# VHH binders against Putative ferric-chelate reductase fr1B (fr1B), part 9

Target 1, 128 residues: Putative ferric-chelate reductase fr1B (fr1B), of Dictyostelium discoideum (Social amoeba) (q54wu1r34to161)
Amino acid sequence: SNYNLQWIIFNETITIQVSINKKAWIGLGWHCQGCQKDGPMENADYSIATFDENGQGYVWDCYQENDPTSQPQNDTVFKGAEDNIISFSGYQTDQYSIMMFTKKLSTGDTVGDHILVNGPVDFVWAHG
Below, E stands for the ipSAE of ESMFold2; O stands for the ipSAE of OpenDDE; V2 stands for 0.75 times the mean of E and O plus 0.25 times the DockQ between their complexes.

## First folded at step 4 (VHH)

Design v1 (from b11 with D103G F104Y; framework vhh_7b18_3; at its last look DockQ between E and O 0.01; V2 from the best seeds 0.00; counts 0 for: pae E 14.2 > 2, placed apart)
Fold by OpenDDE, look of step 4:
Structure v1 (fold): chain B 128 residues (1-128), chain A 120 residues (1-120)
Amino acid sequence: as target 1 above (128 residues)
Amino acid sequence: QVQLVETGGGLVQPGGSLRLSCAASGFTFSSYAMGWARQVPGKGLEWVSYIYSGGSTEYQDSVKGRFTISRDNAKSTVYLQMNSLKPEDTAVYYCAKGSVTIGYSSYDYWGQGTQVTVSS
């Protein structure tokens, strides 16, 4: 694959690290149970990393509605949703981008988040 | 910026010992839990041990009685004393910074890792 994905679970939280050998933004998404019928990108929870000119990364808790013409947006733009990223890190060079974030497996945010189960998960991979 | 630098890894025979150190900077060290995780090639990360800001410790079952985690807040350093090492302890060991204060075991920064190889 063109990316490296690592994770670790501590208590009720999960920490995920994604890296790519490319200078790019990073997006990792996942659907809820039964939500894949909405399309590969729609109704998905996303963690998206952006990087500033100094290589500092920022990870955003995002969600894409059931709208194929829509893009993932910060959870905070959706009524009733919250930013549930507990912590994050990220760094970018000309040849390398990495993001790391921690979330609860179940955040309680029923609007902008999907529960991550301790088991097989189909991730949506995006970068640019 | 947060920096975590692991040292102390190496090659050791079964039954041997190693002491890992993690020098931390860029945050109020004493306020955060610190931990060690390890990764075997082709496998996911697994926690090994962590020590809360208050000094309480936890260990993975497979390392209990053999590994000891400690911290020196004055030096902003966390240690992992590894005794009675086994081949199955072979992995890259990563130092991790807790994401919250006190005793919540979530982590947001990791070091580059140090290789530990246990082999006869």
Scores: ipSAE 0.006, ipTM 0.235, lowest interface PAE 9.7, mean pLDDT 87
Fold by ESMFold2, look of step 4:
Structure v1 (fold): chain B 128 residues (1-128), chain A 120 residues (1-120)
Amino acid sequence: as target 1 above (128 residues)
Amino acid sequence: QVQLVETGGGLVQPGGSLRLSCAASGFTFSSYAMGWARQVPGKGLEWVSYIYSGGSTEYQDSVKGRFTISRDNAKSTVYLQMNSLKPEDTAVYYCAKGSVTIGYSSYDYWGQGTQVTVSS
């Protein structure tokens, strides 16, 4: 599938817009630099938008706090990665899907070259 | 508080079927979207399927046509019918409650999960 990825950096934030020319779910993932996990994670942290028939977006949490001495709970709140997120928004029609994501920049953050479109393709911010 | 309890996992041969159930309590079930996610061994969490409060459904491409999500609002239960199971479907399956917040914060609601193992 064809997609368009655009971004702009303003002050100390980055705003990313991703769109695709079909009705699809869209995910944003990034490597968690400040999370509680031991060392670098195998997979990136995610926030995923899906859309209903009216084009309204919904956000799903994919990251959990992992602790060998405790188990995830239904009311778990993301820490680290979610502290930098300023806004989400998304809109969908029969012909395209759009998601917009704004976060605070960490030193060395860069835009990843992957997006999630109807599959397990990870979108990851890379620190070079 | 919100509680989600998954059941129905087990060991099944490739090509087999399982039906997962998620009993929900502590919120107005019929008002919320519900979904299933899975944690594949040695990999991270991935979304499987999502059902809106209005009944529309979405599926990840790898399970589309094989899995069917449904809900029974009278029983506050969401189901995942899994057919034509493959070894790559082996995972712990979690039921999840959808969320929307005005402040763009997020919440994660899941139970202990139920193990699905597809092996011959």
Scores: ipSAE 0.000, ipTM 0.183, lowest interface PAE 14.2, mean pLDDT 61
ESMFold2 (binder alone), look of step 4: mean pLDDT 85; pTM 0.859

Design v2 (from b11 with S56R V100I D103G F104Y; framework vhh_7b18_3; at its last look DockQ between E and O 0.55; V2 from the best seeds 0.00; counts 0 for: pae E 15.6 > 2)
Fold by OpenDDE, look of step 4:
Structure v2 (fold): chain B 128 residues (1-128), chain A 120 residues (1-120)
Amino acid sequence: as target 1 above (128 residues)
Amino acid sequence: QVQLVETGGGLVQPGGSLRLSCAASGFTFSSYAMGWARQVPGKGLEWVSYIYSGGRTEYQDSVKGRFTISRDNAKSTVYLQMNSLKPEDTAVYYCAKGSITIGYSSYDYWGQGTQVTVSS
């Protein structure tokens, strides 16, 4: 994988940056603590970056249900969930794609978000 | 307890230079990557530069060629030499301790920050 992942824990927020040396969409997901029984993609909180024709990036707060046949969807499609991304940036060229987003470690969204702990985190990496 | 104390910030004219220092304690300094991040007023945090325990360095594109990160393991100190400063470099600069996560640049502790102001 030709990606670079960085994050900063600051107060109650986390800022994550992902870049890849490729023109592609970017997906970063994570499971809840102690949720090892879930499938690799299922019941996961995702931030997904898409890019328009001008290279402008958009980061979406997403979630994938506990269904291996499903895919991540915007949190707002799930009842009780909300978009909890505080801020984002993203840019794409023919050479690379990059996304950055900030959200609270604990958003209070118990439907579409998983709490991020200041410690080891297993991320789900995706791109296309 | 991990402690990070930044010094060296201040007011400087465009084109000037500053050297930030971060004195670290409370952990095995030489075993961790160290970095600098900054927060521009009204903007989110952004990484500026980091240096791995092995000495490899990385820089944000906007500071390449102008900023140099270095470390002195004997003094448990990380430095950021900032040359050719621009008004857009104005921000609070934070020293950050890297995590033990292999392959990623992650920061789990920050200092109080030091103000850098570049203005005519």
Scores: ipSAE 0.006, ipTM 0.213, lowest interface PAE 10.5, mean pLDDT 87
Fold by ESMFold2, look of step 4:
Structure v2 (fold): chain B 128 residues (1-128), chain A 120 residues (1-120)
Amino acid sequence: as target 1 above (128 residues)
Amino acid sequence: QVQLVETGGGLVQPGGSLRLSCAASGFTFSSYAMGWARQVPGKGLEWVSYIYSGGRTEYQDSVKGRFTISRDNAKSTVYLQMNSLKPEDTAVYYCAKGSITIGYSSYDYWGQGTQVTVSS
């Protein structure tokens, strides 16, 4: 399938756009370059977009820590993690899904979020 | 450190023209694609135009035929000539440096932005 991932770093934030030429949910994960990992999704912060019946997108900012059975939830369900999503836009049709959002590059709760800094960072994503 | 400095924004009436310049430093300018993006109030950041290191250009459909991107590698400067401006072109315009590590229309550094306002 045809997809596009673009991002910018601006004023200590990162703004990300991901799009896919199909109707799908979109997930985007982050993890520390050079950290040990036991899989591409373990110990990563995740932002996941889902879409309602009208094509309106919603984003979840959540964290998985040593629990491979955990599932992402919207931000109002997770506890102890700071919500660092600054802005979000998402839209979907039968042919197209797009997620765009701005997230703090560094947060005060680095246990719950991986810090994205100026420098090499691996991106991890998934879609369905 | 990479630095991008935009100039040339301002207030202009519909149908007018502006020329944006972006002076770049802190990297080998000729090795990277360069581009312009804009933040339209109330909408978000969108790409406008991109120029590859070899000189090939791409444009968003809404500006094609009206805007021209160019570069001067000797001066480490990228330009955006904006003609036939419309109120919908009102935005903060950012110069951007392309990334060679991802390889597809990615930007990893941005300037401070310059305001373009098109109004009667």
Scores: ipSAE 0.000, ipTM 0.135, lowest interface PAE 15.6, mean pLDDT 63
ESMFold2 (binder alone), look of step 4: mean pLDDT 84; pTM 0.849

Design v3 (from b11 with V100W I102L D103G F104Y; framework vhh_7b18_3; at its last look DockQ between E and O 0.02; V2 from the best seeds 0.00; counts 0 for: pae E 16.9 > 2, placed apart)
Fold by ESMFold2, look of step 4:
Structure v3 (fold): chain B 128 residues (1-128), chain A 120 residues (1-120)
Amino acid sequence: as target 1 above (128 residues)
Amino acid sequence: QVQLVETGGGLVQPGGSLRLSCAASGFTFSSYAMGWARQVPGKGLEWVSYIYSGGSTEYQDSVKGRFTISRDNAKSTVYLQMNSLKPEDTAVYYCAKGSWTLGYSSYDYWGQGTQVTVSS
């Protein structure tokens, strides 16, 4: 399986689209150095997209890796304390999954992102 | 087509050592950063160590001085030597591949993980 990631940065926001040619949940993380507090951030924020049986997308914002609530959980949506997802769209079939969202960039944010996918075979977690 | 296969996990007493290996295939290994992450059940996933394609390394503070990441580009393998193990190091350890498609170092593929258990 291959995935495609596209993004555009405009007026202190980033809009990200990620798709994968399989039925999968999609996770996307980002690193924020100094955006909420001065100094480096040890844990990355990330968001997980899932899809119900009707192909409707849900975003699960898994905030802190070492937080008891940081593990992805169905039926709830979390937003990262440093960065917020301000819009979301998702769609899934038996053949592909697509997630698109927009989040705010803060001073010190990187423009790159991390992809976390847990489908039939693989998932990804990134340090940034 | 990218595959990462971890080996070397197991049960070890406190103060002991283990060496994890991650055999990689399906990509040009020498061009990508590699890393290790771990998950304690019921806790979040945390980064452990990272090695750049050029050989520079980084470590989480709690493992610095005890763990050593290395790579063998000829064998397409990354290693994690874990010394002076503590019960707090008990976790599933994952190997991760870096990615160039995001415009900076990130990880797009993980292995299935290998269990490390540190107890008496």
Scores: ipSAE 0.000, ipTM 0.099, lowest interface PAE 16.9, mean pLDDT 61
Fold by OpenDDE, look of step 4:
Structure v3 (fold): chain B 128 residues (1-128), chain A 120 residues (1-120)
Amino acid sequence: as target 1 above (128 residues)
Amino acid sequence: QVQLVETGGGLVQPGGSLRLSCAASGFTFSSYAMGWARQVPGKGLEWVSYIYSGGSTEYQDSVKGRFTISRDNAKSTVYLQMNSLKPEDTAVYYCAKGSWTLGYSSYDYWGQGTQVTVSS
């Protein structure tokens, strides 16, 4: 499915909005420099939005290890990693899902995060 | 829920003026920094101006001296007075809410946007 992606960089932070024209969870991920060879989904930093029965969205700071059998997990399950989402919003209807989140371009979390550079970024797109 | 509704956009000739308004609701307006961002089709959002909860202001270099941001806490409204408009100011302008109380951190909400077109 197609998605709409918007972003703004302000000082050392980035705010990203993602929407999809379906009722689904949303995952947006990115690799570090040189990490693409590890696999399309592996060793990637993720922001994942889930939605409750009322349509309220929650954005989770996640990471997937270099394990093709693994899935993104909340950063807090990894030793030394933190939840580095500064703020978020999200909403879901029967017709669309939208998430917005803000985090530092460089969080200092060397375990669960990858630095976002000011430039072209290859995002990993996921939904379900 | 947080709601931000922009008004005041439109078509104006170069050198003209517009005043954008953003009516905010769903949060303690006076506690948060507010701002304006804009987006040209096919480009990312860029910040234009920001006003802290305390009233201090910041501006993108390209709009300094031409744009003025202000807020009315009693009306929960933030304004952007745009003077000496240029064609390169053409964009969708979004009102934005700061992520933290008492000052700037980053944006965490923005409105639906209002179109500003500067053209002869």
Scores: ipSAE 0.012, ipTM 0.239, lowest interface PAE 8.7, mean pLDDT 87
ESMFold2 (binder alone), look of step 4: mean pLDDT 83; pTM 0.837

Design v4 (from b11 with S31N T101Y D103G F104S S106E; framework vhh_7b18_3; at its last look DockQ between E and O 0.03; V2 from the best seeds 0.00; counts 0 for: pae E 15.5 > 2, framework grips, placed apart)
Fold by OpenDDE, look of step 4:
Structure v4 (fold): chain B 128 residues (1-128), chain A 120 residues (1-120)
Amino acid sequence: as target 1 above (128 residues)
Amino acid sequence: QVQLVETGGGLVQPGGSLRLSCAASGFTFSNYAMGWARQVPGKGLEWVSYIYSGGSTEYQDSVKGRFTISRDNAKSTVYLQMNSLKPEDTAVYYCAKGSVYIGSSEYDYWGQGTQVTVSS
């Protein structure tokens, strides 16, 4: 599926916007350096947007363990991990879904987050 | 909770003017830098201008001399006066809140955006 991805870096923070031309939840994930040897979804940091019946979006700081039978979960379920989303916005209609979030490039959360680098990044994205 | 609400966008002819406003709430407005960013169709987000808590301003080169950012701390509002508008200024304009007090260039909250369309 097609999607639109933009980002902007402000010093130690990054703001990312993702949109898709359908009514769906949105997931954006990324691995750490050296984590590519794991499965495509495993050991990845995720930002996941859900939307309520009014179209209001909520972005969740998530992480998927190195377990192919697992799925991304809110960072707060992992001991030592934090919710490191600084701010977010999101909106959904019958025709499109959009999320935006800001977080530090390096949050200091060594459990639930992976550092984002200024440069090319291979993102994992999902929707449904 | 932090809220940023942009107004003032619209359709204008080249050479025209618009004044954007951003009403802020949920934080001590005067302590933070405020800014404007825009998303040009088909492109990524880019800074346009920001004003620090102390009042100093910065502008993207492409808007220098045409755009003026200002703030009214009493009204918790930041403004973007846009003169001599060009078609390439067409974008969704977002208001942004600085994440750190004074002179910081880190920003963490964004408004919903307001559409600016410059077309003959």
Scores: ipSAE 0.005, ipTM 0.220, lowest interface PAE 11.0, mean pLDDT 87
Fold by ESMFold2, look of step 4:
Structure v4 (fold): chain B 128 residues (1-128), chain A 120 residues (1-120)
Amino acid sequence: as target 1 above (128 residues)
Amino acid sequence: QVQLVETGGGLVQPGGSLRLSCAASGFTFSNYAMGWARQVPGKGLEWVSYIYSGGSTEYQDSVKGRFTISRDNAKSTVYLQMNSLKPEDTAVYYCAKGSVYIGSSEYDYWGQGTQVTVSS
């Protein structure tokens, strides 16, 4: 499968779009460039998109603590809005999935978010 | 295949001006944010400016008021007008498209760079 990841940093926010040419659960985690991490999905903060049977999308701001064996834990949409996620949209068909969300850019945040700065960052994803 | 080709670099005296161009191909240009980054000698890459598909712009503080980013969607080209150049602006300038990961391969979408040298 193919996927496409785009982002823009504007003022104090980052807006991210992910698309996949199949019906799939979309998981997106990211490292900020300049962070020391041992692996792409380990010790990373990431967001996970899910889609219900009607094609309505939800995003979770899940994080991993510094434990290589940790798995993502769901945030709620409300928690995302309070911590990091400002807005979300998603769309899914039988052959295509897309999510887009805006997250507050926060340097030095220690509540489980990655350190993000103006500039390119590395992104990783998973699907199911 | 995505291609980004920078031109317009060169040698200029302090206080001078240059305009960089980045010709883009291999994607629907008008749908993407575009930007410029630079490699200052002895330093890592740093962002310079971005322009969103809707035309809004963002600048690093050190170039604000001196540099202007613009785009021409009909020509699939992004520009950086650099005025009041200083020796500190000496760098290789790269055109950038937001990162795109495709399938089992990942690509950084940066051009080859164009050298800007500001010296007397």
Scores: ipSAE 0.000, ipTM 0.115, lowest interface PAE 15.5, mean pLDDT 61
ESMFold2 (binder alone), look of step 4: mean pLDDT 83; pTM 0.838

Design w1 (from e13 with S31D E99Y S101T T103K; framework vhh_etentamig_d1; at its last look DockQ between E and O 0.04; V2 from the best seeds 0.00; counts 0 for: pae E 14.1 > 2, placed apart)
Fold by OpenDDE, look of step 4:
Structure w1 (fold): chain B 128 residues (1-128), chain A 124 residues (1-124)
Amino acid sequence: as target 1 above (128 residues)
Amino acid sequence: EVQLLESGGGLVQPGGSLRLSCAASGFTFSDYAMSWVRQAPGKGPEWVSGISGSGGSTYYADSVKGRFTISRDNSKNTLYLQMNSLRAEDTAVYYCAKYGTFKIDLTSGKYDYRGQGTLVTVSS
């Protein structure tokens, strides 16, 4: 499916928008920039959007541990981690899904977040 | 109209047990993941536990792992939380919460609907 990714950095925050031409949940993940990757999905920070029957979107701050048999989980399940999404919006129709979220580039959450640095970013994305 | 009604709260001593129930109506209960969230006095809301629509997957906050068990009876449109080995820090208003999707992050405390809550007080 086609997707569109946009972001803007303002002060210490980043706002990211992702849209896909499909009625689906959206997952966007990133590894520690400049760090060794443990796997394509593992040890990555994720923002995941789900949508209710009215098309209202919800964005979850998630993390995938270094376990290929696991899936991203909400940061709050990890000791010392927290939900660091400052704000979000999301909307879904039968034809497309869109999520937007804002968080600090560096949240201070060293457990459930990876720092985003302005520049090239290798995002992992998923939908379903 | 979505309705969630919690019950089962009360006063217990440390080490005691309670079983919370949540009666759901106004939606196809089995289609939606459900959660328990709580709010202690002077603290923000805390996600406690989640369960998939079918009940096949359960998730817990670290703070309650091994002590709490979430379950559901879809034939009765009821969500449960068995709380064992209760601690003072478990004192809170417990809310039943509905997710808005069929496929969701079951480990999140975010939700589209919640009940009015039931008070759990753990004190010696």
Scores: ipSAE 0.023, ipTM 0.233, lowest interface PAE 6.9, mean pLDDT 86
Fold by ESMFold2, look of step 4:
Structure w1 (fold): chain B 128 residues (1-128), chain A 124 residues (1-124)
Amino acid sequence: as target 1 above (128 residues)
Amino acid sequence: EVQLLESGGGLVQPGGSLRLSCAASGFTFSDYAMSWVRQAPGKGPEWVSGISGSGGSTYYADSVKGRFTISRDNSKNTLYLQMNSLRAEDTAVYYCAKYGTFKIDLTSGKYDYRGQGTLVTVSS
């Protein structure tokens, strides 16, 4: 299976693109301050792209604020007291799945970062 | 353990109304935002509506704005969805979902803390 991970860091943000040449969901592991599961081996949080029948992607993140997830659209993020996700998009065809998002960098964000794909193989986020 | 139990689904004609309920237990209900998510047969999940833990803020998918109203009763640990002006496209299994956890079902994009769902069928 061919997986592609690309990223750029600019002005205290990181923009990450993950793609796979099959129809699958895509998860990227991410540690955030204030996540309720902060143990070493369960210290990963995930930004997860799921896709509807039209290929429209949706994103979920690990915030415990009293704000629900926004409507699934390109570049939607969780609302909260400290929002580290700036934008998100995702799209899928029968042959290709892609997840792209921009996040603020903060101390400790690299602990436990992983790339998860629906299937038998996990990949790690290379910047972490 | 978190438990969510949806009810109030059924068969309704286009233009009709239904009210869904979700009974919650196993967590401090008022501390968490809640959402309704629906899944039509053979389709992926679609976020429908969300509400803050206090009930002070509500949010809606564009496809349901002006027709659906989310609410909660924190004294009864119950989430509600009032659905008006129903259309055939609203036919789905409706789930309530709890947010603010790190366990999300990664297998098919399902939400980790959702109930078993209640079926809403809109047909003429």
Scores: ipSAE 0.000, ipTM 0.130, lowest interface PAE 14.1, mean pLDDT 60
ESMFold2 (binder alone), look of step 4: mean pLDDT 81; pTM 0.821

Design w2 (framework vhh_7b18_3; at its last look DockQ between E and O 0.02; V2 from the best seeds 0.00; counts 0 for: pae E 12.0 > 2, unsure alone 63.1 < 65, placed apart)
Fold by ESMFold2, look of step 4:
Structure w2 (fold): chain B 128 residues (1-128), chain A 123 residues (1-123)
Amino acid sequence: as target 1 above (128 residues)
Amino acid sequence: QVQLVETGGGLVQPGGSLRLSCAASGFTFSDYAMGWARQVPGKGLEWVSYIYSGGSTEYQDSVKGRFTISRDNAKSTVYLQMNSLKPEDTAVYYCAKEGSFTIDLTSGKYDYWGQGTQVTVSS
């Protein structure tokens, strides 16, 4: 299996594409600089976008994950206005899976969004 | 170095057609999947279509039946035939090469995308 991560920064946004040459669950998480780095699900200053092997896409924002009433979106296409997510798309076949989304870069925002800033950032990814 | 050059954009009326071309150089074209993405005004970048090195194709739902991606390995060129164009298809269209790379977030530099070609669909 070949796992590919690509991205582009354009104006005030970053567009991220993740693909794998099999039908599989895809996930991508990231940390802000200076945040806790124990793990993506343990840190309230991270966001996670996933696309599961059933063709359903999910987005968790750190803001929404801290809310006990928040729930994942259950589609392969972006289903709502998430803060800072501009677009989200995914597609699967028997031979590949692809997820692509665009997100605002929030430099200097200290409340609720440290996910992507100018300079080096850590990315994490997962599949199953 | 890798170069991707998009051409064929322009102004077209609704219901019209355009054919985009992407001339590629600096790599073994036939070994890689190629694709198209577009930046819609006021929105982010979204994928449009991919074509595998063997010729199999994939399309985003909103363009299925209207757009056709193809490739000519002898000319190292990928095409996007766009028919039945709608105002919603107005965007800058980018050609892309499959692969992985590192982007410097401070400078925003990246490899393996073209510089884009503008498509405008209006009366």
Scores: ipSAE 0.006, ipTM 0.175, lowest interface PAE 12.0, mean pLDDT 62
Fold by OpenDDE, look of step 4:
Structure w2 (fold): chain B 128 residues (1-128), chain A 123 residues (1-123)
Amino acid sequence: as target 1 above (128 residues)
Amino acid sequence: QVQLVETGGGLVQPGGSLRLSCAASGFTFSDYAMGWARQVPGKGLEWVSYIYSGGSTEYQDSVKGRFTISRDNAKSTVYLQMNSLKPEDTAVYYCAKEGSFTIDLTSGKYDYWGQGTQVTVSS
């Protein structure tokens, strides 16, 4: 499926928009930049968008621990982690899904977040 | 360019078996971990099993002992043998490449998912 990723960095925050040309939930994650990957999905900071029956989107601040047998969970389930999404929006139709969220580049959440720094970024991408 | 095409899904009774196949193309298959994920109706995507480039495997606890992931690098194909199927295994199953994409100011590299194959376990 075709997807589009856009971002704006401003005032120590980043706003990311992801859209996909299907009716689906959206997961966007990233590992610690410059760190070794523990697996394709593991040890990654996720923003996950779900949509209700009216097409309204909700973006969740999530994290996938180093366990390939698990799945991303809301940050708040991890001790010491927080929901650090500052703002979000999302909308879904039968033809496409879109999410947008704003987060600090460095949230200070050392448990559930990975810092985003300038340069190449490897994103984990999921939908369904 | 990257394509993943799942086959092998279907309707089976509890206790039955299915073998899913995923034909991959558009990338160096042997360099990447491959996996199967599933979406249970009304729930989000969950990983079912990984097979890394080196051949190591991982499984969800719920499928350990019943499912077996394997790969044939010569055929660029990943398989999921599903035995002792249960109603709770009913889902759309997706083949997945080690899922990441890289972006920077000069380039972007993307991974893709398959269309999925329906697995229905029902008496």
Scores: ipSAE 0.088, ipTM 0.502, lowest interface PAE 1.6, mean pLDDT 86
ESMFold2 (binder alone), look of step 4: mean pLDDT 78; pTM 0.798

